# Designs tried in a protein design chat: VHH binders against p30636. Part 9

Target 1, 243 residues: p30636
Amino acid sequence: MSKKLKPFEILEDSCASVCIWLNGEPTAISNRAENLWNKAKYRVATDGAVNEILKRKSFVEWPHIICGDFDSINKQIDTKNAKVVHLPDQDYTDLSKSVQWCLEQKTLTSWEFENIVVLGGLNGRFDHTMSTLSSLIRFVDSQTPVIVLDSRNLVLAVPTGDSNLDVNLEMTTKMCGIIPIVQKETIVSSIGLKYEMENLALEFGKLISTSNEVTTSQVFLKSSSSLIFSIELENWVYKLDSL
Key: E = the ipSAE of ESMFold2; O = the ipSAE of OpenDDE; V2 = 0.75 times the mean of E and O plus 0.25 times the DockQ between their complexes.

## First folded at step 5 (VHH)

Design p12 (framework vhh_podentamig1; at its last look DockQ between E and O 0.03; V2 from the best seeds 0.00; counts 0 for: pae O 16.7 > 2, placed apart)
Fold by OpenDDE, look of step 6:
Structure p12 (fold): chain B 243 residues (1-243), chain A 118 residues (1-118)
Amino acid sequence: as target 1 above (243 residues)
Amino acid sequence: EVQLVESGGGLVQPGRSLTLSCAASGFTFSSYYYGWYRQAPGKQRELVAAIYSGGKLYADSVKGRFTISRDNAKNSIYLQMNSLRPEDTALYYCARDLTWSEYPFDYWGQGTQVTVSS
């Protein structure tokens, strides 16, 4: 059976979502992202994101959770009524640790949510972008979808096998990429793209499916390995540009 | 001989429903994927709906209104069309052997005309 992926539902309603705010470039957080954050069922800020949230205090709600290794947090920062969660460095990224923690709350506590939305993590330091992608791959088989957003991109991991992506075309420019990121043979077939693939080997240094285009609201992918799917968002306004 | 024969087309008023059928013969029906295409005058042929083992695909313009289905016992494909619109007017084709390609069919029927007009 094809795995149904509905990443755009999160953009329509975040009331059932955990929203994780990552440290990054301020431009990564659009007005739409702020709204998503404010309406999220659970707001989780990484330690580095707290400074940015404070700068935007007039526009965004305070996080429920502040988590991380606290290396980047000024010790003088008032966490207010947020629960502080220390996540020790276990050779995992802050995002991975945060996602893992959230998933554990679903199991161990009364937390109920349908998806995890990560704000940021796709711009600024390139190594951080790579870490974000690594984190997506780590949780590719999770029953809880993890979607990463910035002001321009929606990114998620696609698992091995058959997947059906539900795409809101009105919210995108239709420009997309199917990226082989794992160190395994990645043979891909597609339906619903401008440049369709039929058992095509995707590989860095050879052929990858970037600058592709979604042609329908349904995209089917078959892959021998996990993939990254990226699609460009439309009408996301940068907060800084509106100030 | 491979044959696909469409039926069920006709003239209908906007908002009405119509069901198209496609009868397949001359090959192992269960071994292939299927879809419906349509072509309006002066326009390019476009995929309307497709069905394969992994799921169903619909054009955005028909999503929520049209439903594709198959009956292996009858070697038939169906397109239930609800809430028909004038822009749905076209010659509708049943197609076989939809693959994961840009133009993924090798056989199609002669088509059945659907006209939506008040």
Scores: ipSAE 0.000, ipTM 0.186, lowest interface PAE 16.7, mean pLDDT 88
Fold by ESMFold2, look of step 6:
Structure p12 (fold): chain B 243 residues (1-243), chain A 118 residues (1-118)
Amino acid sequence: as target 1 above (243 residues)
Amino acid sequence: EVQLVESGGGLVQPGRSLTLSCAASGFTFSSYYYGWYRQAPGKQRELVAAIYSGGKLYADSVKGRFTISRDNAKNSIYLQMNSLRPEDTALYYCARDLTWSEYPFDYWGQGTQVTVSS
């Protein structure tokens, strides 16, 4: 059976989501991402993001949850009405701990949401970007999809086996990448890309499928291991002004 | 001396078939991967098909119509082109891809012209 992946549903007004603001790098949050944050059913900020949220208090909503280990946070951070959640486990990244905590709220506090959206995980320190990708793979089999978004990128993990990926072509430049990040031999077949793969082995240091392009609103991927799929978003601010 | 020599191009009517051949010499043929690229006038050179260990890559515009293959005994690579369209008109290049390499293509042939017109 194939998995249906619908990553653009996070942008629908009726979609209930958790939005995690991972870090506050200046280029991590665009106007679209801030609107997504403001409309999120649950807003979760990691301790590293609080200062950036404060800088933007005129146009972003305060988080419902502030989480982290707090060892490096100033004791005088004003949390206002947000619930503070201590996530001290040193064996997991801030993103992995935040995602896991959110998933647990479906049973523990009866949170209801369809997606987890992550902001701020694709820039700044490169090793943090790699940690974000690792967390996407860690949760690839979750019933609740995890999608990372910034001003230019929509990124998700694609599971082993057959997947059908719905792409909103009007919201993208169509430029995409299929990236074999898992340390396991990765053999891919596809339908709906400019460069179709037929049992093609992908491996860092040899062949990877970057600078590909979606050609249809439904992309089929068959893979022997989990993948990272990335797609470039259209500049929506410029498009709104170009009438 | 490394050589890749394309042949089999020509003028054909739409809907017909052609087989392009690429004869390789001057190196150990079985140690490499191969691809076909094409370039129409005024356009960028684009990948048409590639053949790797156990796998193939096709441009979406040719998938289902073109088939890449290789024959190690004849040191040759082929492109079977079926259901040809005027948009397939281009100069077709055979290219050698380095095995186990981040540098996918290092040698190119002279090209063979394919023209699809009634």
Scores: ipSAE 0.005, ipTM 0.512, lowest interface PAE 10.1, mean pLDDT 83
Fold by ESMFold2-Fast, scan of step 5:
Structure p12 (fold): chain B 243 residues (1-243), chain A 118 residues (1-118)
Amino acid sequence: as target 1 above (243 residues)
Amino acid sequence: EVQLVESGGGLVQPGRSLTLSCAASGFTFSSYYYGWYRQAPGKQRELVAAIYSGGKLYADSVKGRFTISRDNAKNSIYLQMNSLRPEDTALYYCARDLTWSEYPFDYWGQGTQVTVSS
């Protein structure tokens, strides 16, 4: 059966979200992202993000959770009223560890949420951006979707097999990309795009689908490997307080 | 030298069919992406269809009407155009790319004119 992907649910008031704040450029966090953070049922900051949150303390709510190995946190930062979670494993990124911990809370405790929204994962050092995409692929088969949002982009992983992707067309410019990121043959078929693919091999250095366009509110994707879907948000979406 | 030569264009009435051919010479045909582009008067050149091995790509405007195919034994690429419309009128180009890049394809043919009118 096809998987249902509903990434725009992160922007709906009826859905409970975990919001994870990663390190990023200050300009990467829009008024919309601040609103999503403030409205999140659970606010999780990585230890490296705490300094950025402090700079925005007049505009954003304090995290419920601060997690990480704490090698990057300023020793003088006041962690009062946030639960500190030590995640010492050096073999995994702060994002991967934070996502895994949140999924464990949903499974093992009374935490109730429908999705995980990641802020700041696409900005700053480029190698960290690639690591964010790797983490999306790692959690692609999670029953709880993980979605990365910055001021311009909404990005998610699409699993191997059949998927139906719900797109809120009014919130997008419709410009999108289907990006083969895993080191496996990535053969794609699509329905609902301006440039439709039929069993087409995508590969870095050869063909990747950039500057494609969503033509319907439901996009079908069939892929032989997991891939990254990216869609550009409308400028007004970043500026409105009430979505 | 690498050469791509398009043929099969012509004047045709709406609703009819044409098959365009692209003959390749001067290189090993297999393992390349091949595409058909078109350019109408006063418009930018746009991608119509592409093929690599058994996989294909179609612009939404032609999906269901056009079929791209290849014949490796004949070193040829084909574009079968069914249910032609006046808006399909354009100069059609065949292109080869080692990588499907944002800069011009490795090699382009000179084009074949398709005119759809009464």
Scores: ipSAE 0.401, ipTM 0.761, lowest interface PAE 2.9, mean pLDDT 83
ESMFold2 (binder alone), look of step 6: mean pLDDT 82; pTM 0.825

Design p13 (framework vhh_podentamig1)
Fold by ESMFold2-Fast, scan of step 5:
Structure p13 (fold): chain B 243 residues (1-243), chain A 118 residues (1-118)
Amino acid sequence: as target 1 above (243 residues)
Amino acid sequence: EVQLVESGGGLVQPGRSLTLSCAASGFTFSSYYYGWYRQAPGKQRELVAAIYSGGKLYADSVKGRFTISRDNAKNSIYLQMNSLRPEDTALYYCARGPYWGEYNFDYWGQGTQVTVSS
């Protein structure tokens, strides 16, 4: 038995999602990201993201929840009817704290959702980008998938062991990467990629799998440690343009 | 100085096997990574297989049929090709890569022709 990963499920109308809007560069938030945010069962904004949401107020719904320590919010701005959640822990990022809080709502309250979609987090200040990847690894074994949508990029963590990854081939350019982000040797075998790996050691400073290509709608990955999978979406998918 | 010489190509019928060999000279063989590329007439050159420090990479079109190997004592790289198909017809090149190998190879052989036909 292998773990089943369905990152393209977030792009389907039948999926109940939490969307977390991160503070970052505006270009990270595509028309698709706005569409997912508006359809989300729960909309969670980090406190630094509120200003960007205000600039997009004609196109996007207001958050249900605003999380953070509130350094980034202008204290004179009305939060409207959003619930303000104070997360003062300085040892963790806004993303990690927001994900953890949402998972707690699933166990402690009547919140029901199938996945968490993170909007942004891979653009802007580079150390924050690395922190986003670290947060994906932190929650890799969560029963609730955490998936990042940043511009054209769909990014998730793949756990240690065997995984089957469902890919909607029509929605992607098929260009993908398998990136060893943890501080230990990552040995990978694959089925369903243009360049198939067979017990191949991936390591920063040596070999990493970039500009690979998905060839099947189901990709098998076997890995000795957790890693990051990244895949590029077609322009019409993330821009939500006419075909 | 650096020399890579391919051999083992030829004309074979579909479903048969061939073993390609690449003999390397003029440098320290064990310090590098190696790959096999192929190019059919009118098509782009494509990576077939690569071998690193024990690990291997295969193009989807050949996985399960081709096996890449290396022999450091003989300064040689091999490509065992099983269940050959007409679409495997191409000029096959051996290539050497630096320490970080990947898809960037710095020296190439002259190539050996493989023709799969009845």
Scores: ipSAE 0.232, ipTM 0.701, lowest interface PAE 4.3, mean pLDDT 86

Design p14 (framework vhh_podentamig1)
Fold by ESMFold2-Fast, scan of step 5:
Structure p14 (fold): chain B 243 residues (1-243), chain A 118 residues (1-118)
Amino acid sequence: as target 1 above (243 residues)
Amino acid sequence: EVQLVESGGGLVQPGRSLTLSCAASGFTFSSYAYGWYRQAPGKQRELVAAIYSGGKLYADSVKGRFTISRDNAKNSIYLQMNSLRPEDTALYYCARDLYWGEYSFDYWGQGTQVTVSS
C-alpha cells in the first residue's frame, strides 16, 4: 500500500493542527508561521520559546500549553493561563517529548487534531537541528503527520516503502532535497522530480539529492529506508506571509 | 591519458532510436560514476542521465525514453535513446564523476552530435 503524504494541508484553513513553537532563532518565525500559530487548535510552546512569544505579543496568541524539563521550574516564566507540563526525560529533546505528549493527548484525552506543525527547529544550534531531524524520523510512521516549518523550509520524514507526496507548487520555489539521514541502506526511486532516481543509493559522503526540483504536484517516492524530504517555500511577503 | 570518446550520433527522424557509446581509457573504469550531458545551440549544458555503482539518475525530460548503462569489461558507457523528439537535438557529452556529488563531473569527451528532424 502506498502512503499518502499531504504536508501542505497545514497551510490550509480547513485542517485542525497542533502548533509547537520551539526555542530557536527569532528569524525562523515568519508572518506565515505567526498566522499558523494563531489559527492552531492547540498552541504548545517550549519553555525557552515563551520570551520570544512575549516579544511578539501584539501579533501572536498566547500558548495553551508550556512544556519544559525539570530545570525550567527555576526560571521566572510568565505563564498567564497556560497549562504547564513538566517533561523531565533527559534522554529526549524538548521537541520529541512535546510531540509524544501531544500524541498521548489525542489517545488519552479528547484532543482532536489532524497534524502537528513544528515552528522552527532548523536553525540556531546545529546539534538541535540534527535532533529535529531525528524526531521527524522517530515519528515517521505516526498516523498523525509531523511537519517542520520555518521561514524558508518545509521538512518532513518519508517512510520506508511507497509514498505519494502532495505538493502545492504555487507555495514553493520547487527546489527540494531527498536526504538519507538514517544509518541504513537508502535506495530511492522517484517520479515527479527534475532529476529522477532509479534504484539510486543515497549516502552521506557519497551521493545525496540536493538542489533537485519538483516538476509535478504529486511526487512518488519509493525508499528502502525512512528519509527526509525538504522543500523551499516561496518567500512572497504579500501572498504567503498572509497565511 | 584520461580519455572519453563518444560515438553513435547522427541524423534521425522523430520517433526513432539511437544508441550513444562512450569509450573510456587511461584510468580504472569501475571506480567511477559517469554521466551524459547535452548542449543545444544557444542553451546551457544540461544533465541527461548518470550512472553510479548503486543506481541511475535521469532528467525528467528523458525518463522512460532514455536508458543509461555501463559495461565495466569494455570500459564503456551507453545511452539508449528511444522515441526521439526534435528537442533532443544537441551535442551529447560523456563525463566522468571524480567526486560523488550530483552534477560534479570533471573529465569530458569531445561530444557527439544528435540531430532529430524530418
Scores: ipSAE 0.408, ipTM 0.778, lowest interface PAE 2.7, mean pLDDT 85

Design p15 (framework vhh_podentamig1)
Fold by ESMFold2-Fast, scan of step 5:
Structure p15 (fold): chain B 243 residues (1-243), chain A 118 residues (1-118)
Amino acid sequence: as target 1 above (243 residues)
Amino acid sequence: EVQLVESGGGLVQPGRSLTLSCAASGFTFSSYYYGWYRQAPGKQRELVAAITSGGKLYADSVKGRFTISRDNAKNSIYLQMNSLRPEDTALYYCARDLYWGEYSFDYWGQGTQVTVSS
């Protein structure tokens, strides 16, 4: 059962996306990220992100949903008619709770979307960055893909077993990493990389695949455990440089 | 003392095969990972293939043509090169330890020259 992963569909005008804006380092939100936010079918902001959205009010749309724990909502944030969703469970991160809530809306309401794009999850406090990666692994087997976009990288989880990953080569520098983030043996085989792996064990403190390179528009990955795939975007993609 | 000694290089015609050997001494062979690198005239050194205790890595330019192997009992690694092409002409190096990127390696052999020409 080979899974088809199409993370670059988030950059296509035809796809309906949920966009989640996390509280992160303000300078990490690119022009492309703002464009994706504005075009999203559903805009979800965590309560910690609302102030940053307010500072960008001249060029970013307001969220449809503002979600957070009880204490943060009680700060009397100006919601401008956004729906406020109370997510009181303190055993999970803001990202994990927001993703779960969105997936529930797909099941329980009339929400229709193909993917979830996360902004601001790979910067700011380092422990929050690790929590973002943990959340990607948590939802790796979801039928709705979760993709993290920061100012330079596109990051996703790859499930256990066989996957075919579609890469838009023109949008990337082709530099990529295959990272064994789970606490289980991660044995990887690949097709479509400059440095092809054949039953290669990846582990922090031993060997990890960094500074690898995509050579084809379709990359095959077989893994004994879920892992993180990261690829660097061309400057014009994340900066949306055009006159 | 740590030593890696390459052998098996030579002049061969296109389409032929060649086997490179690397003999290691002075340390516990089974505890390490190994790689074969090559450097063509006027170019930077590049990774060709690598081997761990149970896995392998190949550059896409040699995938399907070259096979890396190890023999822990003989403290040796090998590179079987099939369907050789003129662009495979280079000085081939054996290296102890493996890293992806521009890492400083533990130890390198002196190299063995492979020339593919008619």
Scores: ipSAE 0.451, ipTM 0.794, lowest interface PAE 2.5, mean pLDDT 85

Design p16 (framework vhh_podentamig1)
Fold by ESMFold2-Fast, scan of step 5:
Structure p16 (fold): chain B 243 residues (1-243), chain A 118 residues (1-118)
Amino acid sequence: as target 1 above (243 residues)
Amino acid sequence: EVQLVESGGGLVQPGRSLTLSCAASGFTFSSYYYGWYRQAPGKQRELVAAIYSGGYLYADSVKGRFTISRDNAKNSIYLQMNSLRPEDTALYYCARDLYWGEYSFDYWGQGTQVTVSS
């Protein structure tokens, strides 16, 4: 069966979301992201994000959950009414641990949500950016979609097999990339792109699909392994980071 | 030393077919990838089709109508163009791709003119 991917539902305010605020990189968080955070059914901050949230305290709601090992907090802070969740495992990133914890709340507690929106994670230290992509691949087969959003980009993992991707064209510049990130042969066929792929092998050091363009509101992708889809958001969303 | 020479262009009526050929010389043909580009008057040059190991890339505007192929024994690349439209009118170039993953082409032919008109 073809998997249906609807990443733009998070921007259309049609579903209950968990928002995870990562890292505390100030340039990663737009006014759009602040709006999504404030409207989220559940707000989860990593311990590294707490200082940035505190700097924005006049504009953003306090987190419901603060999670992590607490090495990242650079000064003593009143956690207010937030529930503190200790995630001490050093074998996993803050993002991977936070996503897994949220998915566990959906199955083990009263949490009801349709998707997880990750705010940030594509800026700052480059190794952290690669770790964010690794986490998207880790959760690619989750029934609950995980979408990364920053001021300019919307990024998600696409699973092996057939996918139909719904794109809200009005919210994008239409410029996109199909990026092979796993250490497996990634053979792709597409429908709905300006440069259509037909059994095309994608691999770092050879062919990757960058500066492609979405031509329809529904894009079909067939892939022999999981991959990363990235699309640029409209200039008005990008410009919000400059205000 | 590297040469790419296009042929097969001409004037055709809408709905008809043309086959473009590109003859390569001066290098080891089988070691490289190839593409066809076109440039219409007053427009930017655009990628039409590219051929890689086991796979193809086609511009949406030509997918299902055009087919790129190669013949290593003849050191040649071809573009089979079916169901031609006036919008396909352009100067067509073949190119050799050395920069894997970049769609960057280092050698180009002279071009062959295709005009689709009544």
Scores: ipSAE 0.268, ipTM 0.714, lowest interface PAE 3.9, mean pLDDT 84

Design p17 (framework vhh_podentamig1; at its last look DockQ between E and O 0.01; V2 from the best seeds 0.00; counts 0 for: pae E 21.3 > 2, grease 26.1 > 24.2, placed apart)
Fold by ESMFold2, look of step 6:
Structure p17 (fold): chain B 243 residues (1-243), chain A 118 residues (1-118)
Amino acid sequence: as target 1 above (243 residues)
Amino acid sequence: EVQLVESGGGLVQPGRSLTLSCAASGFTFSSYYYGWYRQAPGKQRELVAAIYESGKLYADSVKGRFTISRDNAKNSIYLQMNSLRPEDTALYYCARDLYWGEYSFDYWGQGTQVTVSS
């Protein structure tokens, strides 16, 4: 049966999300991201993000949780009323550890949320961007979706099999990519794109589907492997009446 | 073939200790989370302890007496059971879970019997 993906729900519902703020370039965090952060049910900052949050203290709420390994946490930084969580495992990235920790809170502390939204992780060092995509694939089968958002992009993993993806066209430029990052044969069929795929093999170094466009608010994807789906967001500075 | 093999059960006097072991094979150990469940005769299976990235969960009835641990190098999970009581008598199962809190456990061992009696 077809998995239903509703990534724009994070932008249309100000509650029921965990928001994770990652270390990254300051320009990756837009007013849209600040609003998501302020309205999030649970606010989680990785240790590398705390200084940027401090710089924005007049505009953003303080985190509920600050997490990381202690080698990365500046012990001179006042954490105020945030809970400090040590995540020391050197075998996993900060993003993967943070997402896993949040999922564990549904049992350990009875947290209730429908989505994890990650702010940043698509900028700065390129290898960190690749790590973010790897983490999305790691959690692709989670019942709690993980969505990465920055100032220009909304990115998520799409699982193997059939998926129906809801797109809020008004919030996007419609420009999208369907990217075969998994090291397995990736054969894709689609409905709702300007350039439809019909049992099309996608592979880096051969053919990938970038610079495609969504044409409807409901996009169907069938894939033999997990995919990365990306879509470009409208710049709210130039679209003020869409508040 | 996926296997979880429990061992270390037995007959023990109240107040004594046992250590249960679970050896995992046939899959990537580090990709999963693990728990111990138990089932007493005529009762439903209940969670005893679970181990995750950031912490451990214990049933209230065993907290402070039981300790769960894992050894990734040996692909093994352990349950240290101290101060055993007759109500701890049950068949103990090792189980794996892909994701904390959202998934039912998808694979179970055959179990190891623990009997606490004087």
Scores: ipSAE 0.000, ipTM 0.154, lowest interface PAE 21.3, mean pLDDT 82
Fold by ESMFold2-Fast, scan of step 5:
Structure p17 (fold): chain B 243 residues (1-243), chain A 118 residues (1-118)
Amino acid sequence: as target 1 above (243 residues)
Amino acid sequence: EVQLVESGGGLVQPGRSLTLSCAASGFTFSSYYYGWYRQAPGKQRELVAAIYESGKLYADSVKGRFTISRDNAKNSIYLQMNSLRPEDTALYYCARDLYWGEYSFDYWGQGTQVTVSS
């Protein structure tokens, strides 16, 4: 079955979203991200992100949930009536644990939401960035989409098989990448890109699709394995005005 | 001494077809990837199509009209061009590539002129 992927829906519509604010570089959180956070049905902050939220308290709403392992006895966290959720499992990342916990709330507490938007996770420590991509792949077959957003990038996993991807051309520079992050044969065909792929094998150390370009608002991708789709957002600080 | 030699260009009317050929010599053909590029007067060279060990890449402007292929036994690559348009008018180059995305393409042919006009 072909999947319908609508990652720009989080930006162009007031859908019921969970926003997860990750511990990371402050530059990851744009005014756009602050607006998404404030409109989120559920706001989840990792314990390391709370200090940054406090610095932005005149612009951003307080989290509903603060989650983490809370290892440090010297860590002072201002909770201000947020529910504190202890996630002590050391075998998983904070992002993977937070996503899993939110998905469990649909069953345990009857939370209603359509997607999970992760704010940050694509800058700072490089190993943490790789972990973010791993988490996207982990949840690629979830009925609830997981999308990562920072000041420059919108990133999601694309599942094995056929996918139709809706792109809001007004919100992007159109520059995109199709990245074979899993350690499996990844053969891709596309419709709607400047450089169209036809049964093309993608592999780190050989061919990867970077600096490609979206040409239509509907992009078709067929893949033998799950992969990462990355697209650059309009309104990036270093983007030159086209006119 | 590496050589790439293009042939098959010419003057054709809109809607017609041409097949371009590129003959390679002086190296092990099967070890490399290949592309067709074109350059119209006053413009930069642009990628038309590329062929790899598994799969192909096409510029969106030619997908569905052009087909790239290779014949390892003949040390040749081909570009079958159908439904030609005036905007396809350009000098067409064959290029050898180690893999897609390299800034340096080791070798280019001299080019073959394709003119699509009345």
Scores: ipSAE 0.522, ipTM 0.814, lowest interface PAE 2.0, mean pLDDT 85
Fold by OpenDDE, look of step 6:
Structure p17 (fold): chain B 243 residues (1-243), chain A 118 residues (1-118)
Amino acid sequence: as target 1 above (243 residues)
Amino acid sequence: EVQLVESGGGLVQPGRSLTLSCAASGFTFSSYYYGWYRQAPGKQRELVAAIYESGKLYADSVKGRFTISRDNAKNSIYLQMNSLRPEDTALYYCARDLYWGEYSFDYWGQGTQVTVSS
């Protein structure tokens, strides 16, 4: 059976979401992103993000959880009523550790949520962007979708096999990318793109499907390996704020 | 046993209409997506139309002429084909789920022949 992916539902309602605020470029966090954060069922801030949240204290709710290795947070910062969770493992990114922790709360505690929305992680330092992608791939088979957002992009991992992506065309420019990122042969077929693929090998250094275009609200992908799907948001802040 | 059985094909003149039917059995019909494919002589099998939860997909060549639908109560998929053209001549297959590409199959019917000729 095809895996159904509905990443755009997260943009409409975050009440059933865990929202993770990553440290990054301030511009990555739009007013709409602030709204998503404020309405999220669970607000999780990485240690590095706390400084930015403090700067925006007039506009954003305080996190429920502050997590990380705390190497970047000011030790003098008042965590207020947030639960501080120490995640010392340096083998994984802050995002990966945070996502893992959140998922564990579903099984170990009373936490209930339908998806994880990650704010930021796609701009600024390029190596941080790569780390974000790596984290997405780590959780590609999770039953809980992980979606990464900034002011311009929606990004998620697509698992091996058949996937059905629900795309809100009104929220996008339709410009998209299907990107092989794992060190495995990646043969891809698609339905719903301007440049369709039929058993096409995608590979860095050769052919990758960037600057593609979604042509329908349903995109079907078949892949021999995990992929990254990226789609450009069209004036996301404006459109979502106007709703 | 999973079965898909197509019907409704035949010989028609250009401009005429046909309705293809696909009867499914042996599995929970409502749990799956469906599509119609066709294969013309000397050509590769191609998607004609697909139906899923939130919408319908059509090949460009049939947009505006063909309509896919489903009836869960009857465990059936339909393809209404209007304004038929000679180039629509092919063996039409009903398929469970969306499978595309060469030698990518789940469950398919045996096909029903559609021939459009003057």
Scores: ipSAE 0.000, ipTM 0.196, lowest interface PAE 16.2, mean pLDDT 88
ESMFold2 (binder alone), look of step 6: mean pLDDT 81; pTM 0.816

